# Ledger of designs, part 89: VH-VL binders against q8ixk2r445to577

Target 1, 133 residues: q8ixk2r445to577
Amino acid sequence: FFGMLQNKGLTDYCFDYNPPDENQIVGHQVILYLCHGMGQNQFFEYTSQKEIRYNTHQPEGCIAVEAGMDTLIMHLCEETAPENQKFILQEDGSLFHEQSKKCVQAARKESSDSFVPLLRDCTNSDHQKWFFK
Key: E = the ipSAE of ESMFold2; O = the ipSAE of OpenDDE; V2 = 0.75 times the mean of E and O plus 0.25 times the DockQ between their complexes.

## First folded at step 3 (VH-VL)

Design y3 (framework fv_zigakibart)
Fold by ESMFold2-Fast, scan of step 3:
Structure y3 (fold): chain C 133 residues (1-133), chain A 120 residues (1-120), chain B 107 residues (1-107)
Amino acid sequence: as target 1 above (133 residues)
Amino acid sequence: QVQLVQSGAEVKKPGASVKVSCKASGYTFTGYAMHWVRQAPGQGLEWMGYINPYSGNTKYNEKFKGKATMTSDTSASTAYMELSSLRSDDTAVYYCARDLYKGSYYFDYWGQGTTVTVSS
Amino acid sequence: DIVMTQSPSTLSASVGDRVTITCRASQSISSWLAWYQQKPGKAPKLLISKASSLESGVPSRFSGSGSGTEFTLTISSLQPDDFATYFCQQYNSYPYTFGQGTKLEIK
C-alpha cells in the first residue's frame, strides 16, 4: 500500500509530515492535516516490514514511537526495521504498534494547533481506523 | 499574495436558488479547506461548512444540510456555495474563508463577501 | 452546539483607553478560541488564535487571555483605527460558533 494514509473517523484527515527544517527531516512529530493530494508531506508507503515510510527525502524516513512516548516521530529507516518502527495495519483498519501494544488514534493535542496521531489503548473507535487512498 | 475574490451581489425572489463563487489566487488551491460563513443584517457570524478542494469532500453545519451545497473547480481555483429554496431569512452577506495550514480552523484569509437579498 | 456569549454587546470608549471585551463559552473549549475584528462593509480580520497567540502584523496593543470557558480580548491603549466590531470564535467542536459581537464605538 502507498498513498495518503487517511482516518475513517476524522473524515478527510491524512498523515502529514512537514518538518520545520527541510535539511533535517528526523526527530519531529507526525501530524494530521486535511488530505490535499499534493504529495511530498502526505505521501507514505506501508512496507512488507510493517513500516510507514516517508519517501520524499533522502535518506528515507520511517515513523517510530520512542519508549514511554505516545507521539509518532520521524526516524531514519534501517535495513532491518526495529520494533519501534513496526505498525500492523489490521483488516479492520486499526494501526497496531506491536512494541507498545497500543493503537494509533486521531486526536487533538493541547501543545499543537493541529490534530495528531497518538498511541492509545485499542478500541473499536473509527478514530483508530486508517486506510490508504 | 493570497486573495479570495467573490462574485457580485444577488437579489432573488423567495423559492429561487443562488450560487456564490469564490476565486482563490496566490496559493495552492487544493492545499487548504475553503469555509463558508454568513452574516445576516445586524447579526453575528454563522459557520456554514467547508469543502476540501482536493477531495471534494464537504462538512456542513446541521442547520445548512439540504439547504447549502458546496462544490469546487480545481482548474479554475474557484469554490462555490449554492443555496436552494431561498427564504427572506437567508438574506445575508456570505463569505468564503481559508483555514490556516495545520488544520487549526481559524480563518486567516477571507473573501470580500457577497450580499444576497431575498425579497418579493 | 456551543454557545458563545460576548459582553458587553456595545462599549463606548475614548482614544487612549484600556478596553477589555469578554467572551464566555457554554462548555469548555480549552484554548481553541480566535478573535476577529470587523469594520463596516468589510470582512472580518483575524487578530488572535489559540486564545492568546497574536497574528503577524497585528499591533502589540492587542492581547488575549483565558482558557476553558472565560476569555478576554484587551486593547491596552485604544487608537482611532480600533473602533470596530469584535467577534470571538470557538473551534473546539463542530459546528464552529461565534459570539454575537461587541461593537466598540467612540464615546
Scores: ipSAE 0.174, ipTM 0.744, lowest interface PAE 5.0, mean pLDDT 88

Design y30 (framework fv_zigakibart; at its last look DockQ between E and O 0.60; V2 from the best seeds 0.00; counts 0 for: pae E 8.7 > 2)
Fold by ESMFold2, look of step 4:
Structure y30 (fold): chain C 133 residues (1-133), chain A 120 residues (1-120), chain B 107 residues (1-107)
Amino acid sequence: as target 1 above (133 residues)
Amino acid sequence: QVQLVQSGAEVKKPGASVKVSCKASGYTFTSYAMHWVRQAPGQGLEWMGYINPYSGNTKYNEKFKGKATMTSDTSASTAYMELSSLRSDDTAVYYCARAYYSRGDYFQHWGQGTTVTVSS
Amino acid sequence: DIVMTQSPSTLSASVGDRVTITCRASQSISSWLAWYQQKPGKAPKLLISKASSLESGVPSRFSGSGSGTEFTLTISSLQPDDFATYFCQQYNSYPWTFGQGTKLEIK
């Protein structure tokens, strides 16, 4: 799948990545922003290796969860996807992080009035449902 | 400060259409979905759907598909909701609403409401 | 659709009373619930989000609790401004749905 990865519950919000230095894409947090399709900030690829790739940069970035964290952070993609970079997009739309056994949920960004994707215990909420556009 | 100002009350006959406007100010119009909620006389609230003013994309409650059409004009910072083929049970107050965050799933900001009356 | 049922439908109380309004969901909504206050002729006003998060500018006498299918709104000491109709709203799954309302009247 390639395109804008949208949240079903948080209406018309998409994964968004806007690193402060376009030549240093590693180590910054993925956010949610109103889907717009402008620029290259909202285009991701879901690969056969279960990666969520940020394709607008070489070497490509892959979304990861670091040990003990619940935030989604950009890492470099590897030839074989590390376990912390594997997400299962299920038929019901849930986005399951295999290593942590948790689901990606749209959540309020701490100390701001915006949203971010975070790992949470899996539920049937539309805030944990995602699809590509 | 956020303001949502809606067009005035409308009286219509069955079979007609009506277009309600919602002018937004005090924020970046294209950064937030605009939702519509109705309240029939003596009844609770019903979520009708939203428009993304940046892209023009819409989502409708199934109950209102084919009845409501949501559009926007970004140059005027205005959202619109048109009701077609009006019937007496379309009589209600119609609100535009915007969420506290861009998330659009619970609503901090509301328009004053537009009363639409459909009578034969 | 998730049906939200409020109780009581009407509540008579006096200034200074502690009151509790209950909202039940027809299926689990986790904590995805908001509370609104609506005065006659006015649009609803948001009081609480995510079951228990008090919105800015809302008096601290308001509080919310609950998870799953049962939720409460509590006003610890009623003031004259609190006589209004109160609605709950779930935002767990589309379509978003509201309770039928609880009218809080002066005794």
Scores: ipSAE 0.008, ipTM 0.657, lowest interface PAE 8.7, mean pLDDT 87
Fold by OpenDDE, look of step 4:
Formats: sequence, C-alpha cells, structure tokens
Structure y30 (fold): chain C 133 residues (1-133), chain A 120 residues (1-120), chain B 107 residues (1-107)
Amino acid sequence: as target 1 above (133 residues)
Amino acid sequence: QVQLVQSGAEVKKPGASVKVSCKASGYTFTSYAMHWVRQAPGQGLEWMGYINPYSGNTKYNEKFKGKATMTSDTSASTAYMELSSLRSDDTAVYYCARAYYSRGDYFQHWGQGTTVTVSS
Amino acid sequence: DIVMTQSPSTLSASVGDRVTITCRASQSISSWLAWYQQKPGKAPKLLISKASSLESGVPSRFSGSGSGTEFTLTISSLQPDDFATYFCQQYNSYPWTFGQGTKLEIK
C-alpha cells in the first residue's frame, strides 16, 4: 500500500513529514496535517517488512518508535527492518506497533494547534483507524 | 472570533435544487474541514458529510449520497451544499459546522442554520 | 451505523433540581461523545466533549461522565436558562450520529 495515510476518525488528516533539511531527513517527528495530496510530504508506503516508509527522499526513511516514547520518529530504513519500525496495518484499519503492543492514534499535540500520531492503548475508535488513499 | 454565516431561507418545489452557502471568518478557512448537519422539523440532528476546503476531498453520509453535493471556494472562504431532486422530506434546517479537535474531533462552531422548505 | 439512544425523550423539572440525561451507544464509542444544548430557532451549542470535558464558558453545574456505551449529562442545580433540548453525539466512527434529543421542560 502507498499514498496518503489518512486517519478515519480525525477529519481528513494524513501522516505528514517535512524535514527541515532534505539531506538530513531523520530524527524529526511525524505529524498529522489536512490531507492535500500535494507535494511529497504526505506520501508513504507500507512494505512487506511491515515498515512505513517515507520514500520520497534518499536515503529512505522509516517510521520508528524510540524506547520509552509514544511519538513516531523518522529513522533510516535498514536492510532488515528493526523491531521498533514494525507496524501491522490490520484489516479493520488499526495500525499496531508490534514492539510496544500499542496502536497509533490521531491526537492533538499538548498545548498546540497541531496534531500528531501517538501510541496509545488499542481501542475501537476510528481515531486509531487508518487507510491509504 | 470564529463565525459561520449561512445564506437565507429557501422555499422550493419538489424536483428543484437548492444551494446553501456558509461563509467562514475568524480563522484559516483551509485549515479545518467544514461539516454539514441537517435537522428536520421537530427531529434530531443528522450528519450529512464534510469537505476539506484545502484538497476538496469530501466524505458523505451514505444516506445523502446523490442528494447532497459539497463544494467550497477558498477565495471567498465559503462552503456550499447543493441539494438536488428536492422532496418534501428534505424540508429541514441545514447547518454548517466547523470541526474542532481538542479533546476529540467535534463541532465547536456552527452556522445559524438555513431553513429549506419543500412544498407543492 | 452506531445508534445513539437518548433518555428520557422529555423531562420535566423545576429550578434547583438535579437533572440527569442518559445516552447509550449501540456499540462502544470509547470516550468520543459530545453533549450539545439547543434552544428553539438556534444552532446547537457545545457543552461537553470527550464525555467529560467541559467547554470553556459553560457553567460548572454541567458535567458529563461515562465511557464505552453509557454516558450521562448532569445538571447539578437546574437554572432557568437550562430549559432546552439536549443532544448527545458520537464521533468515534463515521457516520457521526446523534441521539434523538431530550427536551427539558419546566415543571
């Protein structure tokens, strides 16, 4: 699957990544922004290795969760996907992070007007459901 | 302050069409989806769908697919909803509402409503 | 679609009364539930979001509780300005759906 990764519950918001430096694409947090389908910031790929790849830049980035964190951070993709980069996109739309055993939920960033995907306990909320468009 | 101002009341014959407008101000129009909600006389509220003014993407309640068409004009900060093939049971007050996400995604700002009356 | 069942449909009460309105969902909606107040000829007004979060400017006599499938709106001491119709709304899943409403009338 590839394209915009859109949240079902949060009205028409998609995964969004816009690194400050095109030559240094890792280390920043993935956010949510209104789906616009323009540019490269909202194009992702779900691979057979259970990665969510940001493949509009070289080298390619893969979304990872760092130890003790609930945010999604861009790391470099590896030949073999590390455990903290593995996600399961279920048929029901839930996006499950294998290592943390939590689900990705659309959420408002604390004390901010921004939105971000965060790891949360898995629920039946559409805010935890995602689909490629 | 956020304001949503809708067009005036409409009286239509069965089979006709009507287009309701919702002018937004006090916020960045393209940064929030605009929803539409219907309320028949003495009845509850029905979610009709939404439009993303930035992308033009829409999502409709299945009940209103083919009945309602949502559009927007970013230059005018205005959302539109057109109802086609009007029937008597389309008589209702139609609201535009801006979704706001803080502790969930809900309707914090509403237009004043537009009464659409369909009668022979 | 998730069906929201609101009860009672009509409620008569007096000023100063403690009033409780219930909203039940046909399936779990977690805490994605909002309460609105609507007066005749006016648009709904948001009171509570995420089941229990009081909206700014809303009197503290209003409170919300519940999770999963059962939710309640409580007015601790009813004031004259509170006589209106109240609606619950789930935004757990599309399509978003509302309760049929509770008309709060003066006894």
Scores: ipSAE 0.424, ipTM 0.832, lowest interface PAE 1.4, mean pLDDT 93
Fold by ESMFold2-Fast, scan of step 3:
Structure y30 (fold): chain C 133 residues (1-133), chain A 120 residues (1-120), chain B 107 residues (1-107)
Amino acid sequence: as target 1 above (133 residues)
Amino acid sequence: QVQLVQSGAEVKKPGASVKVSCKASGYTFTSYAMHWVRQAPGQGLEWMGYINPYSGNTKYNEKFKGKATMTSDTSASTAYMELSSLRSDDTAVYYCARAYYSRGDYFQHWGQGTTVTVSS
Amino acid sequence: DIVMTQSPSTLSASVGDRVTITCRASQSISSWLAWYQQKPGKAPKLLISKASSLESGVPSRFSGSGSGTEFTLTISSLQPDDFATYFCQQYNSYPWTFGQGTKLEIK
């Protein structure tokens, strides 16, 4: 899949990566913002390796979760996807992070002024349901 | 320079409808939601809802659902808010407002306001 | 809906005074609160976001603090230009809600 990754519960909000320096695409938190389809901030590729790639820049970024953290951050993609960069987009719309056994949920966290995708215990909440637009 | 310019004051009788416009300039119109906020005399500010000009999708405060209709014209960079079945308690100043990109919904940019008076 | 309550509703003060305005949320909103200043006949002006982050161009005499359910806006040394109505707004959850306003008047 390739496109805007939208939340079912937080309607009309999409994965968004807006790094403060366009020449340094790694190290910052992925956020959620109103879906607009403009520019490179909201276009992601879901790969056969279960990566969520931010591929409008070189080198390509891959969404990751660091050990003990619940926020999604941008890292450099690797030739073999590490476990912390693997997300299973399930048929029910759940986005399951294999390494932590948790699901991505649209939520609030003090680390961001925006809504953010966070790892949470898996539930059947619409805030944990995602689809490409 | 971001500017939001609203239509002029309106005086309506009960039961009528009114459509307020908000013309945006100085930014990419489809990249930001346009919010509507009203302020009745002696009352605080009330968030009414927003429209996403890109998708046309709207989100309403439940209090205004069925009363307010938000639309936009992307070619004209103009948002609209229509109130139907006007009552005296719809008398208020109506503002359009825009938040920052990629931040919470707090409003840096406001229109000048449109006064709607409903009187018999 | 989250109810935002401001106190006091009206505050009389003199130039040079330190003034504080309080905003209380009916449930926890973490730090997702903004403060606005409004003068008669004008649209509100954003002063502070995320409880304590000062907006660009806003004088440093303005400061915000608090988290959870109790928030305070402070003006450390009141200037003539500061006589206005102040509003808080939560943006933790829909619908966004504002306090009823605090009118700051000349003593």
Scores: ipSAE 0.641, ipTM 0.881, lowest interface PAE 1.5, mean pLDDT 91
ESMFold2 (binder alone), look of step 4: mean pLDDT 93; pTM 0.949

Design y31 (framework fv_zigakibart)
Fold by ESMFold2-Fast, scan of step 3:
Parts: C-alpha cells; sequence; structure tokens
Structure y31 (fold): chain C 133 residues (1-133), chain A 120 residues (1-120), chain B 107 residues (1-107)
C-alpha cells in the first residue's frame, strides 16, 4: 500500500509529517492534517515488514513509538525493522502496534496544536480505523 | 502575502439565493481548508463549515446543513458559499477564513466580509 | 455542542487600566482556545491561540491563560487602539463555537 493514510472517524484527515527543520528529518512527532495530496508530507508506504515509511527523504524515515510514549515519531528505517516500528494494518482498518499491544487512534494531545495519531487501548471506534485511499 | 478577497455586498428578497465568493492568493490554494464564518448584526460569530479544495469534501455545522452549500474552483483559486431560500434571519456578514498549516482551526487570515441583506 | 460564555458582555475602562475578560466552556476543551479582536466594520484579528500563545505582531500587553473550562484574556495596560469587541473560540471539537463577545468601551 502506498499513498495517503486516512482516518475513517476523523473524516478527511491524513497522516502528515511536517518537520520544522528540513535538515533534521527524524525525531519529530507525526501529526494528522487535512488530506491535500500536495508535496510529500502526506505520502507513506506500508511495507511487508509492517513498517509505515515516509518516502520523501533519503535515508527513509519509519514511524516508531518510543518506550513509555503514546505518540508516533519519525525514526530512521533499519534493514530489519525493530519491534517499535511494526504496525499491523488489519482488515477492519485498525493499526495495531505489536510491541505495546495498543492501537493507533486519531486524537488530541496537549503537546501538539494538531490532531495526532496516538496509541490507545484497542476499541472498535472509527477513530482507530485507517485506510490508504 | 496571503490575501482573501470576497465579493461585494448583496441585497436580496426573501426566497432568493445568493452566492458569495472568496478569491485566495499568496499560497497553494489546495493545501488549506477554506472556512466560512457568519456574523449576524450586533451578534457573535458562528462557524458554518469548511471545504477542502483538494478533495472537494466539505464539513458543515449542522445548523447550516441544507441552507449553505460550499464549493470551490481550483483553477480560479476561489471558494464559494451559497445560501438558498433566503429569510430575513440570514441577514449577516459572511467571512471566509484560513488557518495555519499543521495547527488547529483558529484563523489568522480572514476575507474582508460580504454583507448579505435580506429585505422586502 | 460546546457553549462558550464570555463575561462581562460589556466593559468600560480607561487608558492605562488592566482589563480582564473571561471565557467559559460548557465542557472541557483542554487548551484549544483562541482569542480575537474585532473593530467595527472589520474582520476579526487573531490575538492568541492555544489559550496562551501570542500571535506574531500582537503587542505583549495582551496575554491569555487558562485550561479546561475557564480562560482569561488580559490587557495589562489598556491603549486607545484596544477599544474593540473580543471573542473567544474553541477548536477542540466540531462544531467550532465562539463566545458571544465582550465589548470594551471607553469609560
Amino acid sequence: as target 1 above (133 residues)
Amino acid sequence: QVQLVQSGAEVKKPGASVKVSCKASGYTFTSYAMHWVRQAPGQGLEWMGWINPYSGNTKYNEKFKGKATMTSDTSASTAYMELSSLRSDDTAVYYCARAYYSRGDYFQHWGQGTTVTVSS
Amino acid sequence: DIVMTQSPSTLSASVGDRVTITCRASQSISSWLAWYQQKPGKAPKLLISKASSLESGVPSRFSGSGSGTEFTLTISSLQPDDFATYFCQQYNSYPYTFGQGTKLEIK
């Protein structure tokens, strides 16, 4: 799968990576923003290793969750995906983060002005359902 | 140099329709939602909804659903808001507005406003 | 819908005064609140976002505070240019809603 990763519940919002410094492409939080298809900040690839890759930069970025955190951040991709970078995109649209046993949910968090994808206990909420166009 | 320039004042009779335009310049039109906000005379502001010019998708405040229709023309970088079956209580100033990229929906850029007066 | 209530509805003050305007939400909106200034015949002007973040170019005499359900806009030393109507707006959830406005008048 490749394209804009859109939320079912938060209609017309997509995964977006817009780092404040183009010279520091990793270490920043992934956000949700209105799907616009412009530029490269909303185009992601879901790989056979269960990674969500940000293809706009070399070396490629991979979405990860750090220990104790509930936010998704951009890390460098590795030849073999580490556990904190693995997300199972299930047939019902849920994104299950294997290491934490939690699901990605569209939500608000005080640390960001934007809506953000956050790890939450898995539910059948449309805010936890995602699809590539 | 973001600019939002709205069409001129309109005076309409009850039952008519009116279409307000908002021409955007100074940014990539399809990368931002265009919001519409209404202000009745001497009253507060009411959020009407937004349109995504890229997808054509809209989100309406339920209060304005069926009364207002938002559209856009990407080749002209212009957003439109049409009011149907006008009544006297539709008399208001209508604003288009745009938020910052990757921020919440609070509005740093506003059109100058279009006054719509409904009278017999 | 989240109802935003401002107090007072009108406020009379003199140049040099410290002015405080309050905005209350009917349910928690965290810090997702903006403040606007509106002068007669003009569009609103953004002053503050995220309850306390001052917009670029807005004078430092303006400040915002609060979280949850109670928010405050303060003008530390009122200037002639500050006589206007002020509105709060929540952007926590749809539909976005504004307070009814506070008109700041010359005493």
Scores: ipSAE 0.433, ipTM 0.835, lowest interface PAE 2.5, mean pLDDT 91

Design y32 (framework fv_zigakibart)
Fold by ESMFold2-Fast, scan of step 3:
Structure y32 (fold): chain C 133 residues (1-133), chain A 120 residues (1-120), chain B 107 residues (1-107)
Amino acid sequence: as target 1 above (133 residues)
Amino acid sequence: QVQLVQSGAEVKKPGASVKVSCKASGYTFTDYAMHWVRQAPGQGLEWMGYINPYSGKTKYNEKFKGKATMTSDTSASTAYMELSSLRSDDTAVYYCARAYYSRGDYFQHWGQGTTVTVSS
Amino acid sequence: DIVMTQSPSTLSASVGDRVTITCRASQSISSWLAWYQQKPGKAPKLLISKASSLESGVPSRFSGSGSGTEFTLTISSLQPDDFATYFCQQYNSYPYTFGQGTKLEIK
């Protein structure tokens, strides 16, 4: 799949990668932002290795969750995807991070009121359901 | 080049409504949020909210919920902001402004402003 | 809401002076701050985004610095065209908020 990765509960919000320092494009948190149809920051690819790839910059980034954390961080893609970069997009739209046994949920960033994808216990909430647009 | 052209000045009585337009050109209208900012005479800038022309969805500053209504017409590349139940303290210059919401919500391009005067 | 406070509210200076305008946020906004110049009867003009990134076409005598809660706009050698009102804006959190403005006037 390719495209804007949109939340079912927050219907106008999409995965977005907009690091504050353009010279350091990896290592920053993935956010949720208004879907705008402009590829640059919102175009992602879901791969056969269960990766969510950021395709608008070189080298390509892959979304990861570091041990003990609940935030999604941009890392460099590897030739073979490590477990922390694997998300199972399930039939009901949930994004399941198997290493942590948690689901990706649209939530507010505490300090700034910006929405972000966070790992949370899996529920049937529409805030945990995602689709490519 | 990007241009935002707003409708002309309005003089209104208290209790009336006013609808300001902002016609965009020089870019793909649906790729950027259109924000609205007002400035009372001799005072600072106040963010009112934005509309996403791609989806038609809006985000309002709580202060303007129920008072301002933002809409857009994609075929005309025009954004609108309507204020209802005007009071004298709504006298201000109203600006539309374009921002890159996914790259930064600072305003690179501004309309020329629409003066709305509410009196007598 | 994040409150943005500028100092001074009014600044008198002469051509050739180095001037600095300060903007303080009531809570951390990282580097998500922009500076605008506004001349009487005109819309604001973007000068700086992301605290220190100079907008294309803006003279190099303008510079911005800071992160977190304290930010400064500096004009290294004031020109006649620079007498205007300057505003900072945070775009870290909704609602977006502006400072009250700093009026730069001829001494």
Scores: ipSAE 0.090, ipTM 0.674, lowest interface PAE 4.2, mean pLDDT 87

Design y4 (framework fv_zigakibart)
Fold by ESMFold2-Fast, scan of step 3:
Structure y4 (fold): chain C 133 residues (1-133), chain A 120 residues (1-120), chain B 107 residues (1-107)
Amino acid sequence: as target 1 above (133 residues)
Amino acid sequence: QVQLVQSGAEVKKPGASVKVSCKASGYTFTSYGMHWVRQAPGQGLEWMGYINPYSGNTKYNEKFKGKATMTSDTSASTAYMELSSLRSDDTAVYYCARDLYKGSYYFDYWGQGTTVTVSS
Amino acid sequence: DIVMTQSPSTLSASVGDRVTITCRASQSISSWLAWYQQKPGKAPKLLISKASSLESGVPSRFSGSGSGTEFTLTISSLQPDDFATYFCQQYNSYPYTFGQGTKLEIK
């Protein structure tokens, strides 16, 4: 799958990654923003290795969750996907992070007015359901 | 340089329809949500819903479902809000408003408002 | 729906006064509240977001505070340009809701 990764509960919001410098892809938090369909910062690929890959810039980025954290951060993709970069997109739309046993949820960022995807205990909430558009 | 310019005042009879326009300039039209807010004479503000100009997807306040229809024309950078089956209590000023980048749901730029008067 | 209630509905004050307007939410909205100023015949203008974040270009005499269910807008030294109606808006959840407004009028 590839395209815009949209939330069912927070309708019209998509995964968005806008690094401040195109030569420094790594280290910033993935956010949610209104789906605009211009590609660029909202175009992601879900791979056979269960990665969510950001293909707009070089080097390619892969979404990861660092140990003990609940935020989704952009890392460099590796030859073999590490466990912290693997997300299982389930039939019900849940995006399950197997290493942590948690689900990706659309949530409001505590330090700003922005929305972000965060790891939370899995529930049947529409805010935890995602699909490629 | 960001501007939202709305169509002029309308006077309609009960049962008619009215379509209000909101022309955007100074930014990429498809990158921001466009919301509609109603204000009855001497009353407060009431959120009606929004449209995503890129996808055409809409989200309505339940109170206005079936009464209001939101559309957009990306080539003209214009959003529209149509009210059907007008009655006297639809008399109000209707505003278009843009939400902020960063996923915020408050409104940084507003149109000047369009007065819709429904009377026999 | 989250109901927003402002108090008072009308406030009379003089230039130079410290003015306080209160907004209460029917359930917790954390800090997801904005304040708008509206002058007669004009569209609302954003003053404050996230309960206390002053919008660029808004005079420093305006300030916001509060969290959860009780919020306050303060004008520290009222100027003639400040006589207007003020609205709070919650953006914690759909549908977004506004308070009924507080009309600030000259004494």
Scores: ipSAE 0.019, ipTM 0.649, lowest interface PAE 7.2, mean pLDDT 87

Design y5 (framework fv_zigakibart)
Fold by ESMFold2-Fast, scan of step 3:
Structure y5 (fold): chain C 133 residues (1-133), chain A 120 residues (1-120), chain B 107 residues (1-107)
Amino acid sequence: as target 1 above (133 residues)
Amino acid sequence: QVQLVQSGAEVKKPGASVKVSCKASGYTFTSYVMHWVRQAPGQGLEWMGYINPYSGNTKYNEKFKGKATMTSDTSASTAYMELSSLRSDDTAVYYCARDLYKGSYYFDYWGQGTTVTVSS
Amino acid sequence: DIVMTQSPSTLSASVGDRVTITCRASQSISSWLAWYQQKPGKAPKLLISKASSLESGVPSRFSGSGSGTEFTLTISSLQPDDFATYFCQQYNSYPYTFGQGTKLEIK
């Protein structure tokens, strides 16, 4: 799959990566932003190795979750995907992070009306259901 | 290239409604969020809200909820902003402005503005 | 709401001068700030986004800096075309808010 990764519950929000410094594209948090249909910063690829890959910039980035954290951050992709970069996109639309046993959920930042994807205990909430558009 | 062309000036009586249009050209209309910004005579800029033409979803500044209604027509590449129950303090220049995507809202292209005058 | 305060409200300067306009946010907005130029009877024009990113077609004499709560717009060598009102805008959180404007006028 490839395209815009959209949330079923927050129907107007898509995965988005726009780091503050274009010379340091890794290490920053993945956000949710209004779906534009423009592609570029909202264009992701779901690979056969269960990666969510960001191919817009070089070097290529892969979404990861560090141990003990609940935020999704951009890391460099590796030849063999490490466990912290593997997400299982299930038939019901849930995005399961196997290493943590948690699901990706659209959540509000406390400091603003902005939204981010976070790891949360798996529920059948539409806020935890994703699809490529 | 990119252009936002707004409807002409309006003079209205208190209690009337006015609908301002903003016709977009030179880009894919559904790929950019459209904002509305007001400027009262001799005063600063005030953000009113936005519409995402891709989804039809809107976000209003609380001050304008119940006063302004934002809509869009994707077939015509046109955004609309309607003000109801006009009062003298609604006299202002109303701008549409396109969101330049950077993971944050700021406005890269602006319409020329529509002057709305409310007088008795 | 985040309150944006510009200083000074009015600035008199001469062609060739270095001019600095300050914008302060009532709480941290990271780098999520834009600068606009507005001439009488015209719509605002975007000059700078993300505090320091100069927009295409904007003269290199314009520059922006700052993060958190304190930001500056600098014009290194003022030209006649630069006499206008300048606005900062935060886009860190809703509602998006503008400074009151700084009017740059001929000395």
Scores: ipSAE 0.007, ipTM 0.576, lowest interface PAE 9.3, mean pLDDT 85

Design y6 (framework fv_zigakibart)
Fold by ESMFold2-Fast, scan of step 3:
Structure y6 (fold): chain C 133 residues (1-133), chain A 120 residues (1-120), chain B 107 residues (1-107)
Amino acid sequence: as target 1 above (133 residues)
Amino acid sequence: QVQLVQSGAEVKKPGASVKVSCKASGYTFTSYYMHWVRQAPGQGLEWMGYINPYSGNTKYNEKFKGKATMTSDTSASTAYMELSSLRSDDTAVYYCARDLYKGSYYFDYWGQGTTVTVSS
Amino acid sequence: DIVMTQSPSTLSASVGDRVTITCRASQSISSWLAWYQQKPGKAPKLLISKASSLESGVPSRFSGSGSGTEFTLTISSLQPDDFATYFCQQYNSYPYTFGQGTKLEIK
C-alpha cells in the first residue's frame, strides 16, 4: 500500500512529516495534519517488511517508535527493519506495534492543540484505524 | 474585539429555504474554521458542520448532508448557512461559532444566534 | 457517535452552595472535553477546555476535572450569575457531540 495514511476517526487528518531541514529527516516527531490530497510530506509506503516508509526524498526515512516513549519519530530505514520500525497493518485498519503490543492512535499532543500518532493500548476505537488514500 | 454578528430572525413556510449569515470582525477571517450549531426549542446543542474560509472546504455532520449548505465570502468576512426543504422540526436557533484555532473543534466565540421558525 | 450524558438534567441550589455537574462519554475521550454556560436567550459561553483548563475571565469558583469517560464541573460557591444551563462537549471525535444540558435553577 502507498499514499496518504488517513485516520478513520479523525477523518480530516493524515500522517504528515515535514522536517525543518529537508536534508536532515531523522529524529523529529511524526505529526497528523489536515489531508491535502497532494502527496508530498503526506506520502507514505507500507512495505513487505512492515515499515511505514517516507520515501519522497533522500535519505529514506522509516517511522520508528521512540526509545522508552509512546511517540513516533522518523529514523533512517535499515536493510533489515528493526523491531521498533515494524507495524502490522491489520484487516480492520489497526496499526499494531508487535514489540510493545500497542496500537497507533490519533491523539492530541500534550499541552498542545496539535495532533500526533501515539502508541496506546489497543481498543476498537476508530482513532486507532488507518487506511491509505 | 472579536465579534460574530448574525442575520435576523426568519419565519418560513414548509418547503422553503433560508440562508443565515454570520459576519466576522476583529480577527483574520481565513485563519479559523467557522462552525454551525443549532438548538431546537428546549433542546440541547447539535453540531452541524464547519467551513474552512481559506479553502472553502466543508465538513458536515451526516445528519445535515443534503440539507445544509455552508459557504463563505472572504472579501466580506461573512459565513453563510443555507437550509433547504424546511420542515417544522428545523425550527431552532442557529449559531455560528469559531474554533479556538483551526481544528480545535471547541468554540471560543459564538454569534448571538438566528431564530428560524418554520410554520404554516 | 460518542454519546454525552449529563447528570442531573436539573439541579436546584442556593447561593453559596457547592454544586457538581457530571458528564459521561460513551467511550474514552481522554481530556478532550469543553464546558459551556448558556443563559436564557443568549449564546453559549466557553468556561473550560481540555477538561480542566479554565478560560481567561472565568471566575475561579469554576473548576473541571476528569478524564476518559467521566468528567465533572464544580462551582465552589454558587453566585446569582451562575444560574444557567451548562453543556459539556467532546471534541475527541467527529461528529462533535454535546450533552443534553444541566439546568441549574434557584432552590
Scores: ipSAE 0.000, ipTM 0.532, lowest interface PAE 14.3, mean pLDDT 86

